# Ledger of designs, part 15: VHH binders against BTB/POZ domain-containing protein 2 (btb2)

Target 1, 284 residues: BTB/POZ domain-containing protein 2 (btb2), of Schizosaccharomyces pombe (o74778)
Amino acid sequence: MSMNSSTEISQEPSIMKPVSSISSFVFNAGFLQGTFSDTTLIIKGETYHLHALFLGRSPVLLQKLIENNPKGDVHYTIEVETEDPYVTKESCLFVLSTLYCDSPRIPAEVNVCSVLAVSDLLGLDTLAFEASSLIEKSIRPETMESVIRFLDPNFEGLERLKMGMYPRFTSGLFNKAIQVMYNTLVSNWNTEYARLLCNLPFEVIKDLLESDKLTVGASSMARYKLANEIVKMRASFRKQNHIEGKGDESVVLAFDEGSRGIQLVHIAPGAESRRKIWKATSVR
Key: E = the ipSAE of ESMFold2; O = the ipSAE of OpenDDE; V2 = 0.75 times the mean of E and O plus 0.25 times the DockQ between their complexes.

## First folded at step 7 (VHH)

Design m5 (from k4 with A33V D113N; framework vhh_6qgx_2; at its last look DockQ between E and O 0.67; V2 from the best seeds 0.68)
Fold by ESMFold2, look of step 7:
Formats: sequence, structure tokens, C-alpha cells
Structure m5 (fold): chain B 284 residues (1-284), chain A 125 residues (1-125)
Amino acid sequence: as target 1 above (284 residues)
Amino acid sequence: QVQLVESGGGLVQAGGSLRLSCAASGFTFSSYVMAWFRRAPGKEREFVAAISGRSGYEFYTKSVKGRFTISRDHAKNTVSLQMNSLRPEDTAVYYCAAGSPEYWEAIYSGEYNYWGQGTRVTVSA
């Protein structure tokens, strides 16, 4: 009997495979392979070959697709502009892939902060809320600096920290971070938190160190010593990094119900004095 | 019959570079995701990098981003892994794989259809 063995081995198995589930086929053939893609999407100079039908699940991309009417060609070319540094190639790939899925999960290999940023950019509220929840649950000493920088990347201060850069999704994360710091500061102030404490606004440092929620030994002297060490560390950081114009900081010993016996004081630029401020506050 | 053959492994000093290659035969893999995995002594196999079929999307594990670059040549049916700034921790047997992931996590999970025999990479201090 004659056989036709050579032509059979040249077939691509994925085309010949039994019908997979719609979602699995759409992910592989659609997202990964770009089979029958009709859209060129550009985000921050990166190009994605995708499908208008699935991209339309994003309110933002749907609007751009509706606005794009190629002359006699059914191919779409759309661009999303952003200068957001958290919008990365990796996070865009993941977030775009979720448009080809019913129930996506945020994987460990992508940056959750970047997933939140891209989800916000593309109007994907459910994914953005899931990302925010994961950030909140991940707050611990080793992640604290990255969370705080995500909330306030331009060092604007307390008001920005409380809201973050994506207020609908990031409001409240700062309060959670502070709650974690109350229980972890004493053990981490000169290690995991050293750089963070040097960059936090004075108002945050003051509130943190004066709070009765922070326990530092049994006496106001233990808290006074810790506060002075942190203030000194911040001053050394500014000197070592040539940071000028921020004035000086000091700690005074005081006895008040809410302060646990200390008060942090900021001395404005040009009014600085090398004399230490000491104050005994009577009766509360 | 599908066959994946790795080459380019060897001994290299820390900070050096090495280029792995994987030749595919038996079928054209233009629509397959091609990937590299590695297994260090005493450890389980782990994902290194992948490149999607015609779309050419690249995927990397965290520890190799910026140091490793995956690429493919559709005409030659090959995939390559350029490894720069090598560290002793990169010492492993590197495996080439090909498949059709059906969901995001499958890209990283080792559920690939076809596997090579591996090529050994040793990075000395």
C-alpha cells in the first residue's frame, strides 16, 4: 500500500486540534497568536496586535475604536497616551490579556501596582479594585517603601499619601500602611524602614512617633531616644544626599496624653538654630 | 515527530554571557509559544522566558529581566536565549519547550507539549 507520510508531518497541530473551550481558544489563538487580528494598539510605543471585539470590553478602548474609521479598510489603529511610569510593557500584556478571559486572576509575576495603573488607564474597574485589595493585603515591612512611593511618587506630602494617585482605588491604603507601621516600627526603623523614614514627610513622622498607638518601651525616655535617632538619621540622609532647604528637626521631652511624652518640632529654613530645644510640659 | 535540540551550554565566569539556541524539527512552530525553563541542582524546574508565536510577545521571570533576551527565527525554526551578566545562581540545566498555552498562568507553568533534553550551563564565581 502507498503512504503519504511527508505531507502529514508538515501540518501545524494547533490548527488540527479538537475544539477547545471558547475561552481557551480565544486566549491562545486570539491574544497570544493574533490570529485574524484587526487592530494595532499602541501604548507607550509598544505595539499589540489584537481584536476590536475583545478590546471593546474596555470602555476606554471602545471609545477609541468607535472614533477610528479607516478608509475602506476594516483595520483599526488606536493609541493610548500616558506618561505614567507604572504603565509598563509587562503590565499592559497582562491587563490586555484579561479582555480575552472571563475570570482573570492577578498573577504573582506582575507588579500589582502596575496592574492597578493600567486597569485605571483602560477603565477596568473590577480589575483595579482587585489590584488595590492585593496591595492592601501585601503591606508589610519589606514592601512598605514601594507602597508608599506608589501612593506619592512625587513626594507631595500627606494629602497625596491619603488619596494616592488613583483615588477611587487607592484611598485608604496609607492608613493601612500606618497601622502596620505601629506594630513593626521598633523592630525595623534602622533596617527595612531606614530609607522610608528618611523620605517620609515630617508631618507623618511626627504623627507616627507621637501616637499612643506606637509602643516604645515602658517610659517616655525610650520614645525620646528612638525619636532622636530617627531625626538624626533623617538629617544625615539629607546631608549625605545633598538635600538642602528643608530646615531642621528636633525632639523635645513633653508629658501629654496623646504624645507619649515627646513632641517633634520642625525649624523652618533660615530660622535654624544649633541649640537643642528642651521643654518640660506640666500636668495634663 | 517533533524534536527540540538545545545547544550553546557550557562553562562561563560570573559577569559573562552565553547564547543558548534551540532548533525545532518535525513541524513548523510559527504559531507555538516557545519557552526556556531551567533546573538548578536540588531544585525544581522553573520558568525563565517565553516568546509567543506570530505576535512575538516576550515573557520573563523576575530574576532575569534586563539580563536575558529571548528571540526566535521563524525561517530557521529556532529560538534563542541571550544570557548576559550571568551569576552563579543561573547555573542549571536549561530546557527548551514549545506549546499552546490556554490561559495566562500556563505560559509560566511548564504545561508545554514538547521538551528538549536540556543543555547544561555552569557559571563559576
Scores: ipSAE 0.569, ipTM 0.844, lowest interface PAE 1.6, mean pLDDT 85
Fold by OpenDDE, look of step 7:
Structure m5 (fold): chain B 284 residues (1-284), chain A 125 residues (1-125)
Amino acid sequence: as target 1 above (284 residues)
Amino acid sequence: QVQLVESGGGLVQAGGSLRLSCAASGFTFSSYVMAWFRRAPGKEREFVAAISGRSGYEFYTKSVKGRFTISRDHAKNTVSLQMNSLRPEDTAVYYCAAGSPEYWEAIYSGEYNYWGQGTRVTVSA
């Protein structure tokens, strides 16, 4: 009497909660779980198991899919190469996830600069513009340095800053940042903000202080005084932080065709500051 | 019956390491995102880390990035949290959770279907 113990494999129905929408389903089952993935995407050595249909929403990925599967294979292997330091695994995950959504929002937890970078990389212009807009909105005196670093990580110059790393999306961000700083300096000058200026590149400070938009007080003298204070603070900061080799900064009153302005001058290390003391000869 | 059982909590000195483990039963483990949350004394529960099913994507709160590593073992139906460079601010009850996030923010919001009882982690100064 051989008791055939039919081990009823109780297939407990995985109560998949009825997914409320197709978007929810494709996000969960598709993106998160990688269910029935037909595409291996590689970005900066990281592998993502995704779906060609959704990846086709990216013009860049679409092109790669077309190029890399001429035979119509069931499985796609595509690679996007980049050396962009702002392209991270986290930002890639987020941006890629947006391909599975109807109207993605950039969460506060995600690095917006990295989202911009990946969006640019993948040709997702709408998302890139959204990211750019959020960056713009985030500009504060306290965040200015971070924005400047994002625009030009190597501080290669003012022109680079003006364009940014992603010119299509970052052009104008520098000007906006500068404007915020102008407003701050005019309305609420304090030691804390001055400290923020100490961390900025010389070219940025020069642009800021030489701008006609910086109307500090009713007189050129007031502007000069402020500029001089900033220069002194920066000098002190460099000294305190043992920042050597950057030379000195000086403020000069400039007279051009009847207009009084200020000029910020960089004095190279070892260069004898020929103090051209322009003695304002008091015309009696 | 669905069960999530956490283990591995304890007292550790700042800079030390702990490995939390959560044993899952009563559901299809591979179909769920597994996550760790924590609740510090007097604070609200917060997201720590999550790991997706077969895709194995990892998600972290900013404060633990580079220090914590989430992993899962499908064969054993376990999820683990390796915690390195622990800080006093990491002191909390750590909870294991299982869920099916339907959108990005849901990964972090705590909308998970199942929860463990928690394991206490205390990091001394």
Scores: ipSAE 0.809, ipTM 0.931, lowest interface PAE 0.6, mean pLDDT 88
ESMFold2 (binder alone), look of step 7: mean pLDDT 84; pTM 0.867

Design m6 (from k4, 17 letters changed; framework vhh_8k46_1; at its last look DockQ between E and O 0.49; V2 from the best seeds 0.62)
Fold by ESMFold2, look of step 7:
Structure m6 (fold): chain B 284 residues (1-284), chain A 125 residues (1-125)
Amino acid sequence: as target 1 above (284 residues)
Amino acid sequence: AVQLQASGGGFVQPGGSLRLSCAASGFTFSSYVMGWFRQAPGKEREFVSAISGRSGYEFYAKSVKGRFTISRDNSKNTVYLQMNSLRAEDTATYYCAAGSPEYWEAIYSGEYDYWGQGTQVTVSS
């Protein structure tokens, strides 16, 4: 027997517990407990026991429920297929829980990129825009690599970066990231931005370092030095990771550029091959 | 009366494993979220893991994800915490709790209704 006043009857002798709010009851009894669940939802092999009434707040899930429109009391089984690595079990749980809430908020500890991915998958545009807004507000040197990776997880290049993987919600985030980089590159290029700069497309690096919006110092020599350091860092990265066949990069002085006086150039693959052939055919 | 009895703590070397158990009585076990919390000396109690009742949804603190696995056996009124790849920073008193969270953050907050006695986990450095 418990010693916590278990012999006293006065704590709850004939008192009804207060009825929780509808919102709180729906979250606990509905989402967490699955009370009276009528739907088996499958996302990426994970199973959720939920309620068609609340799932119908998702346009995507509503369509699947309507397509599987059985009479009366038939249990629904619906599946949402995706290969998106940002769709995770944790993000699905959170996003699905928002269908059981009046005014859901994205907690600080939840992966906002994954929330955006699941929100897009389920057609939850308001939540996806809220996630995109939080990502935009989070763009700092410390988060830059994560944001850029999210926009272009497969290293497809500039066109992917401009749109992101969810264009309705991620369009414009890259431009915001570049604006932040103009003001933070000089102090972060060899620390917070080091790996990011190694993975960005050459065209982006070229435009960034040649831009009048980037201030490096009073002279073109400071910009030249910085650009050379970044190009060398990128070359070392390619060597360390055995990335071959991409040609080389260099920085030259460009007298037509005024105070910015530099140009980044890409040296095409195969120039070395022509010199090798010349050497191989040379007479002693 | 509600009773939660945690067990399975002990001394273990870094990289080792332990399995905690919490036997519950006095309430409808399958209707409660069961949680594990821990408290190291001089620190606040922190969330470790939780598992929802009938639905079996699992929740993990970021610091333990991939190393710890929560499970429950509703027929035995018991929740388990399998702890693998233990580190010195996992040293703490581990508490079992039962709750009825009414919003998302409440799952993690430690405002659970019932709490058991702790079991000590010590990972030698």
Scores: ipSAE 0.605, ipTM 0.856, lowest interface PAE 1.4, mean pLDDT 86
Fold by OpenDDE, look of step 7:
Structure m6 (fold): chain B 284 residues (1-284), chain A 125 residues (1-125)
Amino acid sequence: as target 1 above (284 residues)
Amino acid sequence: AVQLQASGGGFVQPGGSLRLSCAASGFTFSSYVMGWFRQAPGKEREFVSAISGRSGYEFYAKSVKGRFTISRDNSKNTVYLQMNSLRAEDTATYYCAAGSPEYWEAIYSGEYDYWGQGTQVTVSS
């Protein structure tokens, strides 16, 4: 009868490094470790084990906590549904982690657009505004396409771009992006930016090129020349990429009472380019 | 004594795959965030991936997102890094680390308590 002395390896209590602050403790033990988690949160099929007390800092989550646990159960199960493509697991983790912090900073490693999306979803307006501000600050010729796509991923139209997907936070971003485009066209146009112009909807290009804010040189002719170059570039791009069915684009000099402007015209596929000098009849 | 033993490094062609393992001992494995870092010659050490202990939250550097997958087996005190679609720029010495980050940025900063010996990963044609 050999007494197998099961040496209970006394799991020495893992000396938790003395946590220097409450914030550090709640972040590490609470958020990262999920210690004493009382809440299962589900977002887009991902599960997070968190704490109702901290989640209550989100008005959206607070409401869900109240609605889903009227009896005061020990464990909460809440789900936030969204089809927003910018809501990602990574952005959710970050934004949720901010609920465990006093003053969250958006790190460079996290997608700011996604932070905005999740912040909006969870009703975290302060964080959403901060994200929006960072997006605005990040606008440069190289990032402009990503910003425009963020505002209107499907390019549904100019009005959608102007508002963005999160109107409360994104309504000014398009105008800022367009301003960057103006500056780029006037001062430092290069082939690196050509892709952006080629991928943008006609309505956006039209808005851009017809704008009085676009001052190219001292003459309407210079503006016309630039517009024509852009139109040619777009046409070439469409041809190279076998983009069919979108028709052609043309630049027309428009003469209005005392001011010379340009107009971009869309020519439908199959419409014989009758060189009709469209006399812009002043629609009175 | 705390030990982190990394393995699985080697030579691989671009587009290939490797799986790194790090066996840990000497501490409560499940309570630590396990991280992978890498250092290429002449470059600074950079964050690759991390995984939280109990919650299993995963963190990735932008450069490896979608290609690398971190996982852990707490029963074996082992953390894994599956590296797919390897590129020349992934060539580095990879280090396993264990820590208890106190804030979000600490996950990425390399402020980890324990470090293992490096394992070399070379991606070359």
Scores: ipSAE 0.727, ipTM 0.900, lowest interface PAE 0.7, mean pLDDT 87
ESMFold2 (binder alone), look of step 7: mean pLDDT 82; pTM 0.820

## First folded at step 8 (VHH; framework vhh_6qgx_2)

Design n1 (from m2 with R54S; at its last look DockQ between E and O 0.62; V2 from the best seeds 0.65)
Fold by ESMFold2, look of step 8:
Structure n1 (fold): chain B 284 residues (1-284), chain A 125 residues (1-125)
Amino acid sequence: as target 1 above (284 residues)
Amino acid sequence: QVQLVESGGGLVQAGGSLRLSCAASGFTFSSYVMAWFRRAPGKEREFVAAISGSSGYEFYTKSVKGRFTISRDHAKNTVSLQMNSLRPEDTAVYYCAAGSPEYWEAIRSGEYDYWGQGTRVTVSA
């Protein structure tokens, strides 16, 4: 090789770049490239070329791999069946990638609800709890409709809303959403919340508008006006969408109910009477 | 000598389609993630789509999902971007890139190793 100069100069040896860290190499060569993959995983018709060693970090996938019981050179083929619309290709890619690294952060570009759904499907409880925590922290007027839809995608009603579709992880999210609504309804009822309020079960609307946790102006007349506007909006929505057989809704004044001041009434199909409840409260 | 050469750009009416191609040479094609980025006038480059090496996993930015499809042909060492339902906001110079992302967020970042010169796509109203 060539000699250094004749002057005493600090010799800089050739700096060899280290190989990628184990975690970075496993992510790129393993997950992204599928180098030496030994498993074909099928979820909702999508195929993933992956590695049994890493897939085994999922309790669900581990059980399927054990049941396959292959010899050393055998290629695994395993399938996870689901019709869950929240299980998407993008969320599957992200969730599967977490088996190739330790990643508690869910990136902004991935739908957190879908991450929760896939995490539940694959038995990844820590990731599912993290997703649920992010959903809870994201509850605000702009996201409220999507959160409520995620809890009750089939419009089953209040009992489903309270539990969500993944009860171990979604129970309590509805209560948090209602707490946010108490502080944001007045400013958002005809904008961000308009469609949501039209689709919520009557009993939810009733409990929300009758609650003394909801502050609406200085008198029961402000609450009455708001409630009537929301009921009117819901009726217009049903007419516009040709929804029949749900009866009518109305708002009456109810002055003996403490700080509520109103009552929402559901008028069953075929009933036409409306009544105003007028009570006086005797107070010390 | 690594080269990425884009082609297929041009002028198209809104609602139309174009297919971009990127010919790759000078490296082991199957060992790289291939991506498309775009730069609209006066803006920074932004991620459009990526496709992983031999596994073929596809990644898209939100605004193009359902309209654009990325694919690769290992026999021809090409990556393609089929762009359907084009909109005026898709007007940009489209760049082909190749790299080895080492973490999830790197897939969408501009930290790719090799870049083409770009091909111009203009979508008229």
Scores: ipSAE 0.537, ipTM 0.827, lowest interface PAE 1.7, mean pLDDT 85
Fold by OpenDDE, look of step 8:
Structure n1 (fold): chain B 284 residues (1-284), chain A 125 residues (1-125)
Amino acid sequence: as target 1 above (284 residues)
Amino acid sequence: QVQLVESGGGLVQAGGSLRLSCAASGFTFSSYVMAWFRRAPGKEREFVAAISGSSGYEFYTKSVKGRFTISRDHAKNTVSLQMNSLRPEDTAVYYCAAGSPEYWEAIRSGEYDYWGQGTRVTVSA
């Protein structure tokens, strides 16, 4: 009769560090640990164990919670579907964590574009505006390409760039980027910045160089010379990097109702450069 | 008594792999965020990776993303750091830490309650 003394492992009560604040508690015990989680949230195949009460701060998630629990189940399972490439696990974690915090700051280590994407997805307008503002502040000649890519990853066109992927938050960013570039070209033109222009889509370059806001020497000729230099640089860049199939770019002087401007034209590969002097026909 | 004991450090060639392990005792393992920090020669301690308790969320410093993977075994009270594609820049003493971050930045700030003695990782070019 061997008395198996069940050594009751006395689980010493884990001395819960006195929680200094409700915010600290909900962040640590709630968000990080998922203590008493009543909600399984799935985004892009990633699972988050969260709390419906805090998720309710997102109008999108609130709606999903309401829709997916008609029976009053103790546990919510909700899924947010998205194909947005800027929605990442890291950005989701951060943005979701903000639902457990008062007035969160976007940390430098988190991609602000991704924060904007997730914030938009979840209907967190305040955070989205903050992210947008940070993106705007980050606009430099060196970051312009990345900003343009964020606004239009597929380079679908100028109109898409002007709106961005999140029109409510991104519609002004392209114009700001272009303005920065104008200032750079006018005040700080150098070959290094020219190199940055080589990576930009033709439509962006066209918009930039054809703009009346680009006041180079207050003359159309000066603008033409600059544009021509840029076009040559772009051509050289394409050649050096073996970028084929994009055609050729050229600059022409344009006269419209007394105003002298420039026009950038794209010549498709194989198209005989018929110098079509495009007479600006005044559409009456 | 709280103990964090690191193991798995050593000499490895660039491009090689190591797996670090930290054995935890003396506290409720599941209630703590486990993290790895490192200190390179002549540099300050820096955040490498963290993994939350039951939720299992992973956090990484940018320089190790895609190369390092943090994991934890609740049954064994261990946290591991799988390090792949190691670089000379990864040479450091790696420290295991346990804590209860109260805000997002605290996950990386080094404000952890318990620390191991560290294990040395040397990556030779």
Scores: ipSAE 0.790, ipTM 0.925, lowest interface PAE 0.6, mean pLDDT 88
ESMFold2 (binder alone), look of step 8: mean pLDDT 84; pTM 0.861

Design n2 (from m2 with Y32N; at its last look DockQ between E and O 0.83; V2 from the best seeds 0.72)
Fold by ESMFold2, look of step 8:
Structure n2 (fold): chain B 284 residues (1-284), chain A 125 residues (1-125)
Amino acid sequence: as target 1 above (284 residues)
Amino acid sequence: QVQLVESGGGLVQAGGSLRLSCAASGFTFSSNVMAWFRRAPGKEREFVAAISGRSGYEFYTKSVKGRFTISRDHAKNTVSLQMNSLRPEDTAVYYCAAGSPEYWEAIRSGEYDYWGQGTRVTVSA
């Protein structure tokens, strides 16, 4: 059959897809494709091509958009600076995508702790509370170490643990984690909890093991044995990792009214040499 | 007719590398999200990686993050998957897919509009 080989190769305009719903168009053409993007957003060296209209749903980004375009130019360039290791490229993508959706859900494949961190960074309180709620509901032996690490990534101690790194959203998560530990410690101390127990501040393990909320066997000897094994495990951990200057820990039986049956004792470095001896001077 | 054609599969030793390519024709490449899925013997098809259209955002399943890199060439209508540090568990038929996801979870779902026939990757111990 004869074809017109000299004709410019053009097809009639293809029938375009039917107009998608507003939600679908905004997510696909807007967020994923950057169609008509007017903003370059930079977070931790990563660049995102987005839309001021949707970014304005973040109080933090709205303020930056207003401050960084005083002449009313049609293109924005804004940067959010952070050193937070929980602010990751994947979590930023997810959280930014929620500005292009109604009623987003935090999916299982995204790190919820990182979602909370980015949500806090961008002032997205509803999403941050949802992330905190999911973290709380997910507290179990298998996740406990990661939750505690999230609350205190720099090993600052009990005060940090109680508040977490994002106090408006993380205050109280430590208390919830401790409540779960009371019910799960005895069966999991040398498995899922082993590394966690080695890294917890002494004050925390002392309160945990001495508490009447923790049920251990039918006698005080069972609690003593458990506590002693944990103290030994912590000492071995410090030795293996060359952690020095922390002093020693021990467990003693405490049989009196109102006692928990044991007492964990921390002997600070050099503490024994500071004992007091009563003396009287004989002559001047 | 829309067509996606994968290439670059083969046999490789554990720890080795392969680069898969997918050539696209018969539709507007730059407006689609391109993805790779895989099906291991006896398993269901699973998401591996995706790259958005113009924005170029990359998405990875957890098991390949840091080892696989997805990229695209808009001028040549191709998407590639650079697979490094390969493990026997990566053995599968790899499929190229294209579509227009309308929400976050759809990026990783099997609801893409167009699919290739697959290319076999075998990683020996």
Scores: ipSAE 0.576, ipTM 0.849, lowest interface PAE 1.7, mean pLDDT 85
Fold by OpenDDE, look of step 8:
Structure n2 (fold): chain B 284 residues (1-284), chain A 125 residues (1-125)
Amino acid sequence: as target 1 above (284 residues)
Amino acid sequence: QVQLVESGGGLVQAGGSLRLSCAASGFTFSSNVMAWFRRAPGKEREFVAAISGRSGYEFYTKSVKGRFTISRDHAKNTVSLQMNSLRPEDTAVYYCAAGSPEYWEAIRSGEYDYWGQGTRVTVSA
């Protein structure tokens, strides 16, 4: 009759560090540890063990919680579906963590574009605006390409760029980016910046160079010269990098009702460069 | 007494792999965030990875994302760092840490309660 002495592993009461604040407690015990989690949240196949009370701070999640618990279940299972490529596990973790905090700051290590994406997804407008503001502040000639890609990852066109993927938060960013580039081209033109322009879509270059805001030498001819240099550089870049199939770009002087401007023209591959002097027909 | 004991360090060629392990004792393992830090020669200690308690959320420094994987075994009170595609710049003494971060930045700041003695990882070119 060998008395198997069940060694009761005396769970020594973990000396709970005195909780310094409610915020600290809910962040650590709640968010990080998932203590007493009543909600399983799924985003893009990732599972988060969270708390309905805090998730209720998101109007989107609140609605889902209400919809998915008609019977008053103790545990919530909610799923947020998205195909947004900027929604990442890291950004979700951060944004979700903000629901457990007062006035969170967006850390430098987290992708601010992804924060915007998740914030928009979850209806966290304040955080979304903050993220948008940070993106705006980050706009430099060197970051312009990344910003443009964020606004229109598929390069669908100028209108998409102007609105961005999150129109409520991104509608002004393209204009800001363009303004930065205008200033750069006018005041600090160099070969390095020209290289940056080589990576931008034709439509962006067209918008940039055709804009009256680009005051190069206060003359249409100066603008034309600059535009032509840029087009040549872009062509050279394409050649050097074996980028085929995008056609050719050209600059033409345009006359509209007494104003001299420039027009960038894209020539499709194989299209005979008919120098069509496009008479700007005044669309009445 | 709280103990964190690292193992698994050594010499490896660039592109190689190592698995670090940290055995924890003397505290409630499941209630703490476990983290790896590293200190390269002549550099300051830097955050590598962390894994939360029951939730199991993983955090990584940018330079190791996609190459390193942090995991924990609650039954064994161990945390592991699988390091793949190692680079010479990964050469460092790697430290295991345990704590209870109270805010997001604290996960990476090195404000942990307990530290191991470290294990040396050397990646040759």
Scores: ipSAE 0.800, ipTM 0.928, lowest interface PAE 0.6, mean pLDDT 88
ESMFold2 (binder alone), look of step 8: mean pLDDT 82; pTM 0.848

